# VHH binders against Protein Syd (syd), part 11

Target 1, 183 residues: Protein Syd (syd), of Idiomarina loihiensis (q5qw09)
Amino acid sequence: MKTLEESIDALMTRYKENVPVRYTEYVEEWNSPIYGTVIDENTVEWTPCRQPEALNFDDLESALEMSFHQSIKTLFGRWYAGDLALDYQGHTISLLQTQSAEDGERLLENITGHILMKRRLKQPETVFIGLGSEDDGLLVTIDNQSGAVGLEWVGKEQHDVLSDSLAAWLDNCQPQVETDKNS
Key: E = the ipSAE of ESMFold2; O = the ipSAE of OpenDDE; V2 = 0.75 times the mean of E and O plus 0.25 times the DockQ between their complexes.

## First folded at step 4 (VHH)

Design H23 (from A6 with L107A T108S Q109E; framework vhh_8pnl_2)
Fold by ESMFold2-Fast, scan of step 4:
Structure H23 (fold): chain B 183 residues (1-183), chain A 123 residues (1-123)
Amino acid sequence: as target 1 above (183 residues)
Amino acid sequence: QGQLVESGGGLVQPGGSLRLSCADAGFTVSSNYMAWYRQAPGKERELVARIHSGGSTNYADFVKGRFTISRDNAKSTLYLQMNSLKPEDTAMYYCAAKTPYGWSRTASEYDYWGQGTRVTVSA
């Protein structure tokens, strides 16, 4: 029985151990603390580090007149990192992370768009935490009321519940150890 | 992945009106921002109007008070109502969408673009 923080930290440790060279999108003007060797104008090696101040959801909660599930705040407030390429029971998933405080603000804007879409469609509010790597529009989301982790398509309700908690779901995720597709 | 398809352009006299439509295969529901850009002959592409998923709008100074941007989620359509048209409004008009689910971290760039619809304002 681990805390969510312990599950997140264990996953990050497994990721560093199994993916020794990690790449992410390079945004030079962010001067992100995770950036290592720059490979080209769009690509940089990275190493995760703890957020000195957790990403703050207060203004967004006020604007949307809601409270985000604590698991969402804990996930996005703990580490600066590149997105994690994971395998979960045969699903290839990109688990979203933030690279900097500026990237955190970008993520909050994206979350806002998603919440407003769910409200317009009169669907339960969810927050996406991952993107399906093989299927455009497939999301891994957290149900904001229950904290359940599930799969949903953009514009549709969760169609599959993967786990009752984020911590349990993360404990069953493994780093994806595959080379990028050559184009 | 979806396509943006603009329509509603045409030839109109100064002072006339046109309504542009962008059929977006669901982007009006799912996008953070949708926008209309235009490109006049011999000029750079420029922002005309932008609409956020929350309903806030932003207009270029040269169209304020004349153009109105709106979304219809049920029809998956973005609109641009253009009134009091001027010869200077003559351009190819493009629909653009920025999704919350895109790969790019660069907030300044739109993920999807249409092919454009032509607006000509002349006698």
Scores: ipSAE 0.346, ipTM 0.652, lowest interface PAE 2.0, mean pLDDT 87

Design H3 (from A6 with K98E; framework vhh_8pnl_2)
Fold by ESMFold2-Fast, scan of step 4:
Structure H3 (fold): chain B 183 residues (1-183), chain A 123 residues (1-123)
Amino acid sequence: as target 1 above (183 residues)
Amino acid sequence: QGQLVESGGGLVQPGGSLRLSCADAGFTVSSNYMAWYRQAPGKERELVARIHSGGSTNYADFVKGRFTISRDNAKSTLYLQMNSLKPEDTAMYYCAAETPYGWSRTLTQYDYWGQGTRVTVSA
């Protein structure tokens, strides 16, 4: 069907259309190109923009003696953005994004810790791309060998496969629209 | 999940040395940043030193040149080598670890904390 790039771009467009005012954590020192109006010390409005130079996985691949699945590199190398609050089949998922080159390096460091944990536990290597907002420790991950998108708990193997590909999974995600009247 | 477990504290004379350790106490932790904090009686907890899994370090001014933070990445074990100890270093020392999964973009939030190990520097 669609290329992964097309699916990512379509999701970002849907997100902008359905969430016209977007907030993210403000890290003043990063001087991120996505930052708009500063709300307070920790909060800033944001607008996505393309990464002028895609996040580079080469050093990390060498250090870990592995190759990351291309879908992971494409997802994290395309846009600077705040994390996306999404609904997937009734579940709230925070799809991780990077705000700046410095935030990209932070994400690579977080991925490193996850890979080392999977190796210590002798489990298949996965990379987290999202967090369950309702359940502490629930991750949305990509199996590094197959590219399959699934759910896993921190320290456990994938227990549910949601899609054979990241592109197909993203096409089925919807922006989360909060209504203050859902009391 | 379990807790981080600190060890290596004790009583030493001024100018002495101690090595603190922080171990995974029965849970698997995948932490990019690990840190040592301390809390003296009647004071707030303060950062002593922080280390990234890639080896970069950050130290509070009051310990620079005296303390060395290190970790074993394969074991997720954290150490603090404390040299030239002063009475002002007397405190409960806490190990802290950031999780990549619920981690804030700010570097001051830690999800896992230990019980602490006591360091007393006196005659």
Scores: ipSAE 0.018, ipTM 0.307, lowest interface PAE 5.7, mean pLDDT 83

Design H30 (from A6 with A97R K98D; framework vhh_8pnl_2)
Fold by ESMFold2-Fast, scan of step 4:
Structure H30 (fold): chain B 183 residues (1-183), chain A 123 residues (1-123)
Amino acid sequence: as target 1 above (183 residues)
Amino acid sequence: QGQLVESGGGLVQPGGSLRLSCADAGFTVSSNYMAWYRQAPGKERELVARIHSGGSTNYADFVKGRFTISRDNAKSTLYLQMNSLKPEDTAMYYCARDTPYGWSRTLTQYDYWGQGTRVTVSA
């Protein structure tokens, strides 16, 4: 079986090959290394690049008195990229990425809010890694204890388990590509 | 539809106080993540304070100890209490339905923003 790093890198390669012109939200003050041609005040072309220093979860783990599943840290510590528009078995999913170190801090703050919500509801801790495009209340999450990838509504427990591992799930995701028949 | 309406801005002298309000039509403050952003003249919009559905709050370093974000679920209203105001706080202040799940990267998502209320701090 290939490593999670290999699965992430393979997906990023497939994404670049199938989506040759990529757009993402432009946040000028982040000075992201992924930014290419600026289209307008909110839109920029992007190309992924490796994080020179992986996003660090140590302070957050200490503050929350927990350890994040390694797959979560590997996913969010490897690439700077725009969010990836993917298809998985009829679901249109936006796989979250970070664009810069500042965007990484934003993500950690957002993860904190989610963990605190799960604790308040006395539900198993999960971490969101993707959003459903039809309803932003639908999340793709990783169960922090098992590493299982599943679907979950905000405020609810995982209702579907899609895969026992992030690597296997990513290997079954395809970049979302426009076709003439859908235009 | 979910419309956000800000109020409470005005002209105030340094050291003064203002309370901003954000009324939410057709949506409950308690079930979502809410935030105040500001845009100073010649600057981009920046986060001032967030409140999550469970009541946890986060503040930008430049307002910690001076500003307090709160909510009143019965009135469907979000507040920003601003104390010890400084000329540097002069900006248009925006209420937003901010979510922890990634959309806040696009600060011009119109359905999630109010029209703003202006705060001017000048002697």
Scores: ipSAE 0.017, ipTM 0.247, lowest interface PAE 5.9, mean pLDDT 81

Design H4 (from A6 with K98D; framework vhh_8pnl_2)
Fold by ESMFold2-Fast, scan of step 4:
Structure H4 (fold): chain B 183 residues (1-183), chain A 123 residues (1-123)
Amino acid sequence: as target 1 above (183 residues)
Amino acid sequence: QGQLVESGGGLVQPGGSLRLSCADAGFTVSSNYMAWYRQAPGKERELVARIHSGGSTNYADFVKGRFTISRDNAKSTLYLQMNSLKPEDTAMYYCAADTPYGWSRTLTQYDYWGQGTRVTVSA
């Protein structure tokens, strides 16, 4: 059986092979290890690399008095990369990635806002891992209790379960080029 | 839903005070950053004050010592206390909040904006 780490690595390999020139939003101040040729003040070519030290969720878990599902920690702790433009069953999804340690801290801050919103609404805690390109309010999320991958609208509960596991969902995603987004 | 609604604007004399409020349906109080911007006729929007969810604040030089930004999480409300108002403070005032779901990698980009509340300082 394939591990989540193997599924993540296989997707990154497929992405690199099928999208030979990759672009992302350029944040010069981060001096990100993924940055290659700078195209303009907002755009840079990138190549993925392994995080030398995995993004640490410990402080956030303590502050929120919770534990994140291991799949979430594995996904965001493995690679520095630009966001991946993926096709899933004919729909374009931007799978979120971090470009640097500083970008990782930004992501943790954003996850905090989402968790606090879910708690205020008395909904099951989820963590967003991707954004739908067809509607800015559509999220791909992981249910924190079960690890199930699903679709939810901002402020609503998951309305569709796509897969029981992140690994299986990633194995069914294919690389795709985005025209109007920093992927 | 999740629309920001500003209130508290009006007409005041120079040296007067106003308290602006920004309320929402309970989403933006969880935002990491909230801010007040203003826009005078024929001018660009400019930042007035910003507050982080942890309580840190930043102010434009032209309002330091006169304006105070604050957040009340229990009421899901952002405030701007405006003291010692001057004619040059006349503008439409907007509240703004970031979203955790944006594609931008800058920490202070704002995705939710209110429709504004008008402040006029005139004799």
Scores: ipSAE 0.039, ipTM 0.353, lowest interface PAE 4.2, mean pLDDT 83

Design H6 (from A6 with G102S; framework vhh_8pnl_2; at its last look DockQ between E and O 0.65; V2 from the best seeds 0.00; counts 0 for: pae E 2.4 > 2, unsure alone 60.7 < 65)
Fold by OpenDDE, look of step 5:
Structure H6 (fold): chain B 183 residues (1-183), chain A 123 residues (1-123)
Amino acid sequence: as target 1 above (183 residues)
Amino acid sequence: QGQLVESGGGLVQPGGSLRLSCADAGFTVSSNYMAWYRQAPGKERELVARIHSGGSTNYADFVKGRFTISRDNAKSTLYLQMNSLKPEDTAMYYCAAKTPYSWSRTLTQYDYWGQGTRVTVSA
């Protein structure tokens, strides 16, 4: 059985091989290590690289008085990359990634907002790891307790379980052949 | 999905006060950032004030302590208390919200915008 790290690395390899030119939003002040050729003021080519230091969840865990499932921390702490346009069983999903340490902080803030919403709604805590492109408001989430990957609409409970583990789910994801500049 | 509706604009004399409100029919409480922008005739839209979900605030330089941005999560409402108003403050004021699920990584692009409320400061 593959470790989650192996699954993530394998996906990133597939992505690089199948998506030779990758575009993302250009945030100049981040000086992200993934940035390549600047296309315009808002767009830059990127290449993934390993995070020298994994994104730190300690402060957030303390603030929220919770522990994040290890798969979440592993996913967001492994690579600097643009968001990955993936195909899962014919559905297009944008898998969220961090471009830099600064972007990681942004992600943590977003996760905070999501968790607070879940608590307010008295729903099981999940963390969103991807966005469905077919329907606005469709999220790919990890159940923070079980680690199960599933789908949920914003403000609703996880309604479909896609996989019992992130590793297994990622192994079944393929790079989307046609990528948008917003991926 | 959210809908933002501004209110509280109107005509006021220089030195007067107004309180703007932005009501959210959606999930503003989940927004990481909410902001007030304004656009004067013939000018570009500019940030007035921004508030983070954690309560931290940022103000444009021209505010100079005259305006206060706040939010009531229980009422799902954003406020802008405007004191010591000047003719230069005349503009359409817009409410904006940035959700946790934004693709944009910048703080200048918001996911939702209101239709605006007009503020006119004139003697």
Scores: ipSAE 0.193, ipTM 0.593, lowest interface PAE 2.2, mean pLDDT 90
Fold by ESMFold2-Fast, scan of step 4:
Structure H6 (fold): chain B 183 residues (1-183), chain A 123 residues (1-123)
Amino acid sequence: as target 1 above (183 residues)
Amino acid sequence: QGQLVESGGGLVQPGGSLRLSCADAGFTVSSNYMAWYRQAPGKERELVARIHSGGSTNYADFVKGRFTISRDNAKSTLYLQMNSLKPEDTAMYYCAAKTPYSWSRTLTQYDYWGQGTRVTVSA
């Protein structure tokens, strides 16, 4: 029996095993516990660690007069990590993570902007959890009511449902370890 | 995805005023941050002023007390009121926007940039 927590932990373990050196954007003033060797002013090596206190959604839920699906809170409240470069059925996805408590607040602000856009367009509320690496404006989102994981373009409704649950979707994601990208 | 369109630049004498405008035409989502940058000939692009969607502002030291950044959130239009203009303010002025989907965690990276509007301060 896999819980969402188990699926998240398994993905993080799989990611560490397949991507032995990991880089992320360096924000020195955050003093993030994930930061290892600093490469330059903008780049640092990282190693994931558990959040000692899970990212709190309470203030945002009150401000937006809503409740976030539990899978969203579990995903963003479990690990401090750099974003995970994943492959899913031909899509290259950057699965969003938080690096610090400060980065968590930045993510909540970004989620707020997305929710306000969905409301203005009178579309079902979703929360983006991933960004398409090669397709500008392609998002991986969770439907806030159902918990379904899908693909969505910025400003459009989910056009493809990938999985009924975040746990099942994560179990089918692979770390991006080799690519023939001619960029 | 949207574009930023600046207007309001021109030639003005030292001590004069100009008001720049930036319309974010075609944007589907409201930007979390918008900013004015400038670039003088032969110089690097530098931040002039930044505004958060909630109204908080930040200014470069060299424009504090002279320039005012403001935003009409309902229209997603950014303004820069420039008073007491100096020859040193001569530059191409660029509007920049940072959306909720930005790849960067820092306020030094922006997702969208306008083509610029020229400001010349000369006697």
Scores: ipSAE 0.733, ipTM 0.864, lowest interface PAE 0.7, mean pLDDT 90
Fold by ESMFold2, look of step 5:
Structure H6 (fold): chain B 183 residues (1-183), chain A 123 residues (1-123)
Amino acid sequence: as target 1 above (183 residues)
Amino acid sequence: QGQLVESGGGLVQPGGSLRLSCADAGFTVSSNYMAWYRQAPGKERELVARIHSGGSTNYADFVKGRFTISRDNAKSTLYLQMNSLKPEDTAMYYCAAKTPYSWSRTLTQYDYWGQGTRVTVSA
């Protein structure tokens, strides 16, 4: 069985092989290390690169008085990349990544908003890692206690567990050949 | 389906105060950022203030401490306390919200906008 890091790296390799030109949202102010040729005001070609220092969750853990499951930290701390367009069992998913350190700060702010909502609703805490491309409000999440990957409507609990671990789930995802700005 | 509903606008004298409110009818989702924008006739819409669900705030330079943005996360309600109003503050004021799940990474792309409430500061 591969480590989570090996599963992430293998997915990134498969993605580059199957999507040889990749586009994502251009945020001019960031000078992201992944950026290549700027296509227009909103679109840039990108190539993944390893984070030199993994995204740091310590301040957020202290502020929220919680510990994040290690798979969440590993996923968001390994690569800078655009979001990955994936197929899982015939469903299309955008797997979230961060483009830069600034984008990492944005991600942590978004995770904060999600956790605060889960607490208000008294639901098990999850962290979203992907968006369902076909359905507004459908998330792919990790249950923070168990590490289970599941489907979740915004504002609801996980309703369908896809895998008991992120590594196993990633090994069963395949790149989609999409040409929009989420690839 | 989220829908922003604004209230609290009106006519005031220079130096007066108003409190604007904005409620999100889709209260099952906390917006990650909420903001107030304003637009005077013939001018571009401009940011007044922005607040994160975690409480951090950002204000346009022209506010100069006169306005205070706040939110009640439990009710998904946004407020703008406007003090020391000047004729230059006359504009339509808009509420905007951005969810944690928005695909856009920028803070200039909001998912929901209100219809606006008019603030008139008479000379």
Scores: ipSAE 0.354, ipTM 0.661, lowest interface PAE 2.4, mean pLDDT 87
ESMFold2 (binder alone), look of step 5: mean pLDDT 75; pTM 0.767

## First folded at step 5 (VHH)

Design J1 (framework vhh_8pnl_2; at its last look DockQ between E and O 0.53; V2 from the best seeds 0.00; counts 0 for: pae O 2.5 > 2, unsure alone 61.1 < 65)
Fold by ESMFold2, look of step 5:
Structure J1 (fold): chain B 183 residues (1-183), chain A 122 residues (1-122)
Amino acid sequence: as target 1 above (183 residues)
Amino acid sequence: QGQLVESGGGLVQPGGSLRLSCADAGFTVSSNYMAWYRQAPGKERELVARIHSGGSTNYADFVKGRFTISRDNAKSTLYLQMNSLKPEDTAMYYCAAKTPYSWSRTLQYDYWGQGTRVTVSA
């Protein structure tokens, strides 16, 4: 029986196999444990590593008086990594990760902003986990009550449900690779 | 989300007032914070005022109570009310927004307008 953790780890393995050299934004002051060779002032090579302590949601849950769906906590609490460029049924998606503990705090602040916006608009609460690469304002989100993965425009409700669970959705995502026509 | 478009700049006498507007097509409800920046010729761009989505505000020290940042979510508009204008306030004024959905971890703001010019003639 494949757990969410196993689906995340399998995806990370597929990503490393299909994208053997990986680049992400360089944040020099963070000195992230994932960083390898610095390419330029904005770009660094990276390799994923396990979070020694999972990103902690407790303070945020208390402040917002809510509980986050376990799949959200597991996704953002397992690895330090760069964002993953993925394909899902022809959609180009950047699956969000955190590079470091500092990046984790940044992510929690952004999740707070999103939740407060959903409350202001009186919409079902979702948490974004990915960004559509080709459509400004398109999000991949998890419905916090059901765990369903869906597409959502910023400021709107989920308009398409892609999967009933994160694990199932991740199992159907493939790393995005560039092809080389002159190989 | 749309683009940030500033308006309301112009020529004004010292001691006068202007109200700057930033039409944002939804940023007032969706951003973590929005801000006004200014840049005078030959100087670096500097913060004037910031407003958080929850309503709290921050002002640069040089404002000294003369300016007020506000938003109207129904009109999708951010404002800067500028009173007691001085020649030193002459600058290009920019609206900026930081969203939860940024590609960048290092940029303090993800979106910038093209600016509106404020000129305070002696």
Scores: ipSAE 0.522, ipTM 0.746, lowest interface PAE 1.4, mean pLDDT 89
Fold by OpenDDE, look of step 5:
Structure J1 (fold): chain B 183 residues (1-183), chain A 122 residues (1-122)
Amino acid sequence: as target 1 above (183 residues)
Amino acid sequence: QGQLVESGGGLVQPGGSLRLSCADAGFTVSSNYMAWYRQAPGKERELVARIHSGGSTNYADFVKGRFTISRDNAKSTLYLQMNSLKPEDTAMYYCAAKTPYSWSRTLQYDYWGQGTRVTVSA
């Protein structure tokens, strides 16, 4: 059985091999290590690289008085990359990635908002890791307790379990051949 | 899609007070940050105050304790209590909201209101 790290690495390898030209939003101030050729003021080519230091969740866990599922921390702490356009069983999904340390901080803030929303709604805590392209309100999430990957509408409980583990789910994802601005 | 509607603007004398409201329709569930901005004639839009979903607040330097941003989730309403108003506070005031689910990495807010006008004059 593949470790999550292996699954993530394998996916990134597939992505690089199948998506030779990758574009993402250009945030000049980040000076991200993934940035290559600047296309315009808003667009840059990118190449993934390993995070020198994994994104730190300690402060957030302390602030929220919770522990994040290890798969979440592993996913967001492994690579600097643009968001990945993936195909899962014929559905297009944008897998969220971090471009830099600063982008990681942005992500942590967003996760904070999401967790607080879940608590407010008295729903099981999940962390969003992607977006379904079919609807802007459809999220790919990890259940923070079980680690299960599933789908949920914004403000609603996870309604469909795609996989029992992130590793297994990622192993079944393929790069989308057509790239968009964020992949 | 969310819609923000500001109210509470008007004419007030220097030293007076106003309370602005921003009605939140459709995005209260996912709002990560909400903010008040203002734009005076001939000037750029500037941040007045911001509130995070966790309750933390940030204020522009010119506020100096005169304004208070708050959120009532039950009413889906954002507020800006403005005290000790000055003529230089005259502007169109806008509310804005940011969702954690936008994939944009820019600091742009996802939703903006149409604005409410505040005029401070003797």
Scores: ipSAE 0.146, ipTM 0.577, lowest interface PAE 2.5, mean pLDDT 90
ESMFold2 (binder alone), look of step 5: mean pLDDT 76; pTM 0.769

Design J2 (framework vhh_8pnl_2; at its last look DockQ between E and O 0.58; V2 from the best seeds 0.00; counts 0 for: pae E 5.0 > 2, unsure alone 62.4 < 65, grease 25.8 > 24.2)
Fold by ESMFold2, look of step 5:
Structure J2 (fold): chain B 183 residues (1-183), chain A 121 residues (1-121)
Amino acid sequence: as target 1 above (183 residues)
Amino acid sequence: QGQLVESGGGLVQPGGSLRLSCADAGFTVSSNYMAWYRQAPGKERELVARIHSGGSTNYADFVKGRFTISRDNAKSTLYLQMNSLKPEDTAMYYCAAKTPYSWSRTLYDYWGQGTRVTVSA
């Protein structure tokens, strides 16, 4: 019975083992603790670091008058990291992470926009946690009420449930290794 | 290159007003951030105002009190109401937009071609 924290940490360990040099977007102003060698103005090597203070959802929950499923808060509050390139049953997925507290604020603003869109469309509220790397507009989301992980197109409801829990889904994701990672 | 179309620029006298529009030409369901930038001859492009899809706004210090950014999500249109115009407001004005689902952490995914504002007697 693996906790979500254990699943996240195990995934991070597998990622470091299978992707020994990792690249992500460089944002000089952030001076993120994950940054290593700067490759160029847009690219930096990175190593994951635990968040010393978990990303805070309280203000957003108050503003939106909702509570986020605990799995969402745990996922985005555990590590600072670059986005993880993953394979799930042959599908290429980018699992979203935050590099820094500033990047966390960016992510919360993006979540706000998504929730407001779902409300305008009168759809069940979901929170995206990943992107289909090859498919414009394909999201991996968590249903906020049930915690189910599923696929959805931007502006649509989840059309495919991948797992009843984030922990189980993460345990079945494998790091994707590519020769050169550019962005 | 961006899919945004600006309009409403022109020649006005100091103290005058203009209303800039930026139409979201093409398929964008919801832009998370939209903004106006300007670039005067020989100067760097600078933020004028930003608006989030939820309505929050942010203005550059030089523009506070004179300009108002707004958006009409039903018409997919961004506006900049410019009052009390000064000669130093003369610039090319660009709109920009950010989708919440972009791979990149850059501020904006789309830029318009610009509309010229000239403030002179």
Scores: ipSAE 0.049, ipTM 0.414, lowest interface PAE 5.0, mean pLDDT 85
Fold by OpenDDE, look of step 5:
Structure J2 (fold): chain B 183 residues (1-183), chain A 121 residues (1-121)
Amino acid sequence: as target 1 above (183 residues)
Amino acid sequence: QGQLVESGGGLVQPGGSLRLSCADAGFTVSSNYMAWYRQAPGKERELVARIHSGGSTNYADFVKGRFTISRDNAKSTLYLQMNSLKPEDTAMYYCAAKTPYSWSRTLYDYWGQGTRVTVSA
């Protein structure tokens, strides 16, 4: 049985092999290690690389008085990359990634907002890991307790479970051959 | 898609007070940050105040304790209480919101149409 790390690595390998030209948002100030050729002021080519140090969730966990599911920490602490355009059973998903340490901090802030919203709405705590392309309000999330990957509408509870684990879900994702700029 | 609508602007004398409101129409998510900006004629848009979803606030240097930003999540409304207004505070005031689901480097995802504040004797 594959570890989550193995599943993530395998996906990244597939992505590199099947998406030879990759574009993402260009933030010059980050000077991200993934940046290649700058296309314009907003777009840059990228190549994934391992994070030298995994994104630290300790402060956020303390602030929110919670523990994040390990799969969440593993996912966002493994690679620097642009967001991955994936196909899952014929549906396009944007799997969120971090470009740099600074981008990681941005992610942590975003997660904060999401968790606070879930608490406000008295819903089970989830963490968003992707976006559905079919609708702007469709999120791919991990249930923070069970680790289950599912779908939820923004501001709503997880309504569909795609997989019991992130590793299993990622193993069934394929790179989307046609990628948009800034994906 | 959400829409921000500002209100509460108007004409006030120096030393007076105004309370601006920004209503979230159609917003179903809490923003990581909401902010007030202002733009005076012939000047660049500048940050006035910002509030994080966690409740932390930041203010521009010129505010000097005169303004207070707050939000009511139950009403989906952002406020700017402005006291001790000065003529130099005359500007169009805009509210802005950033959602947790945007990975854009853009500061804010949504902007209101603005409400005009005029401070004059």
Scores: ipSAE 0.032, ipTM 0.445, lowest interface PAE 3.3, mean pLDDT 88
ESMFold2 (binder alone), look of step 5: mean pLDDT 77; pTM 0.784

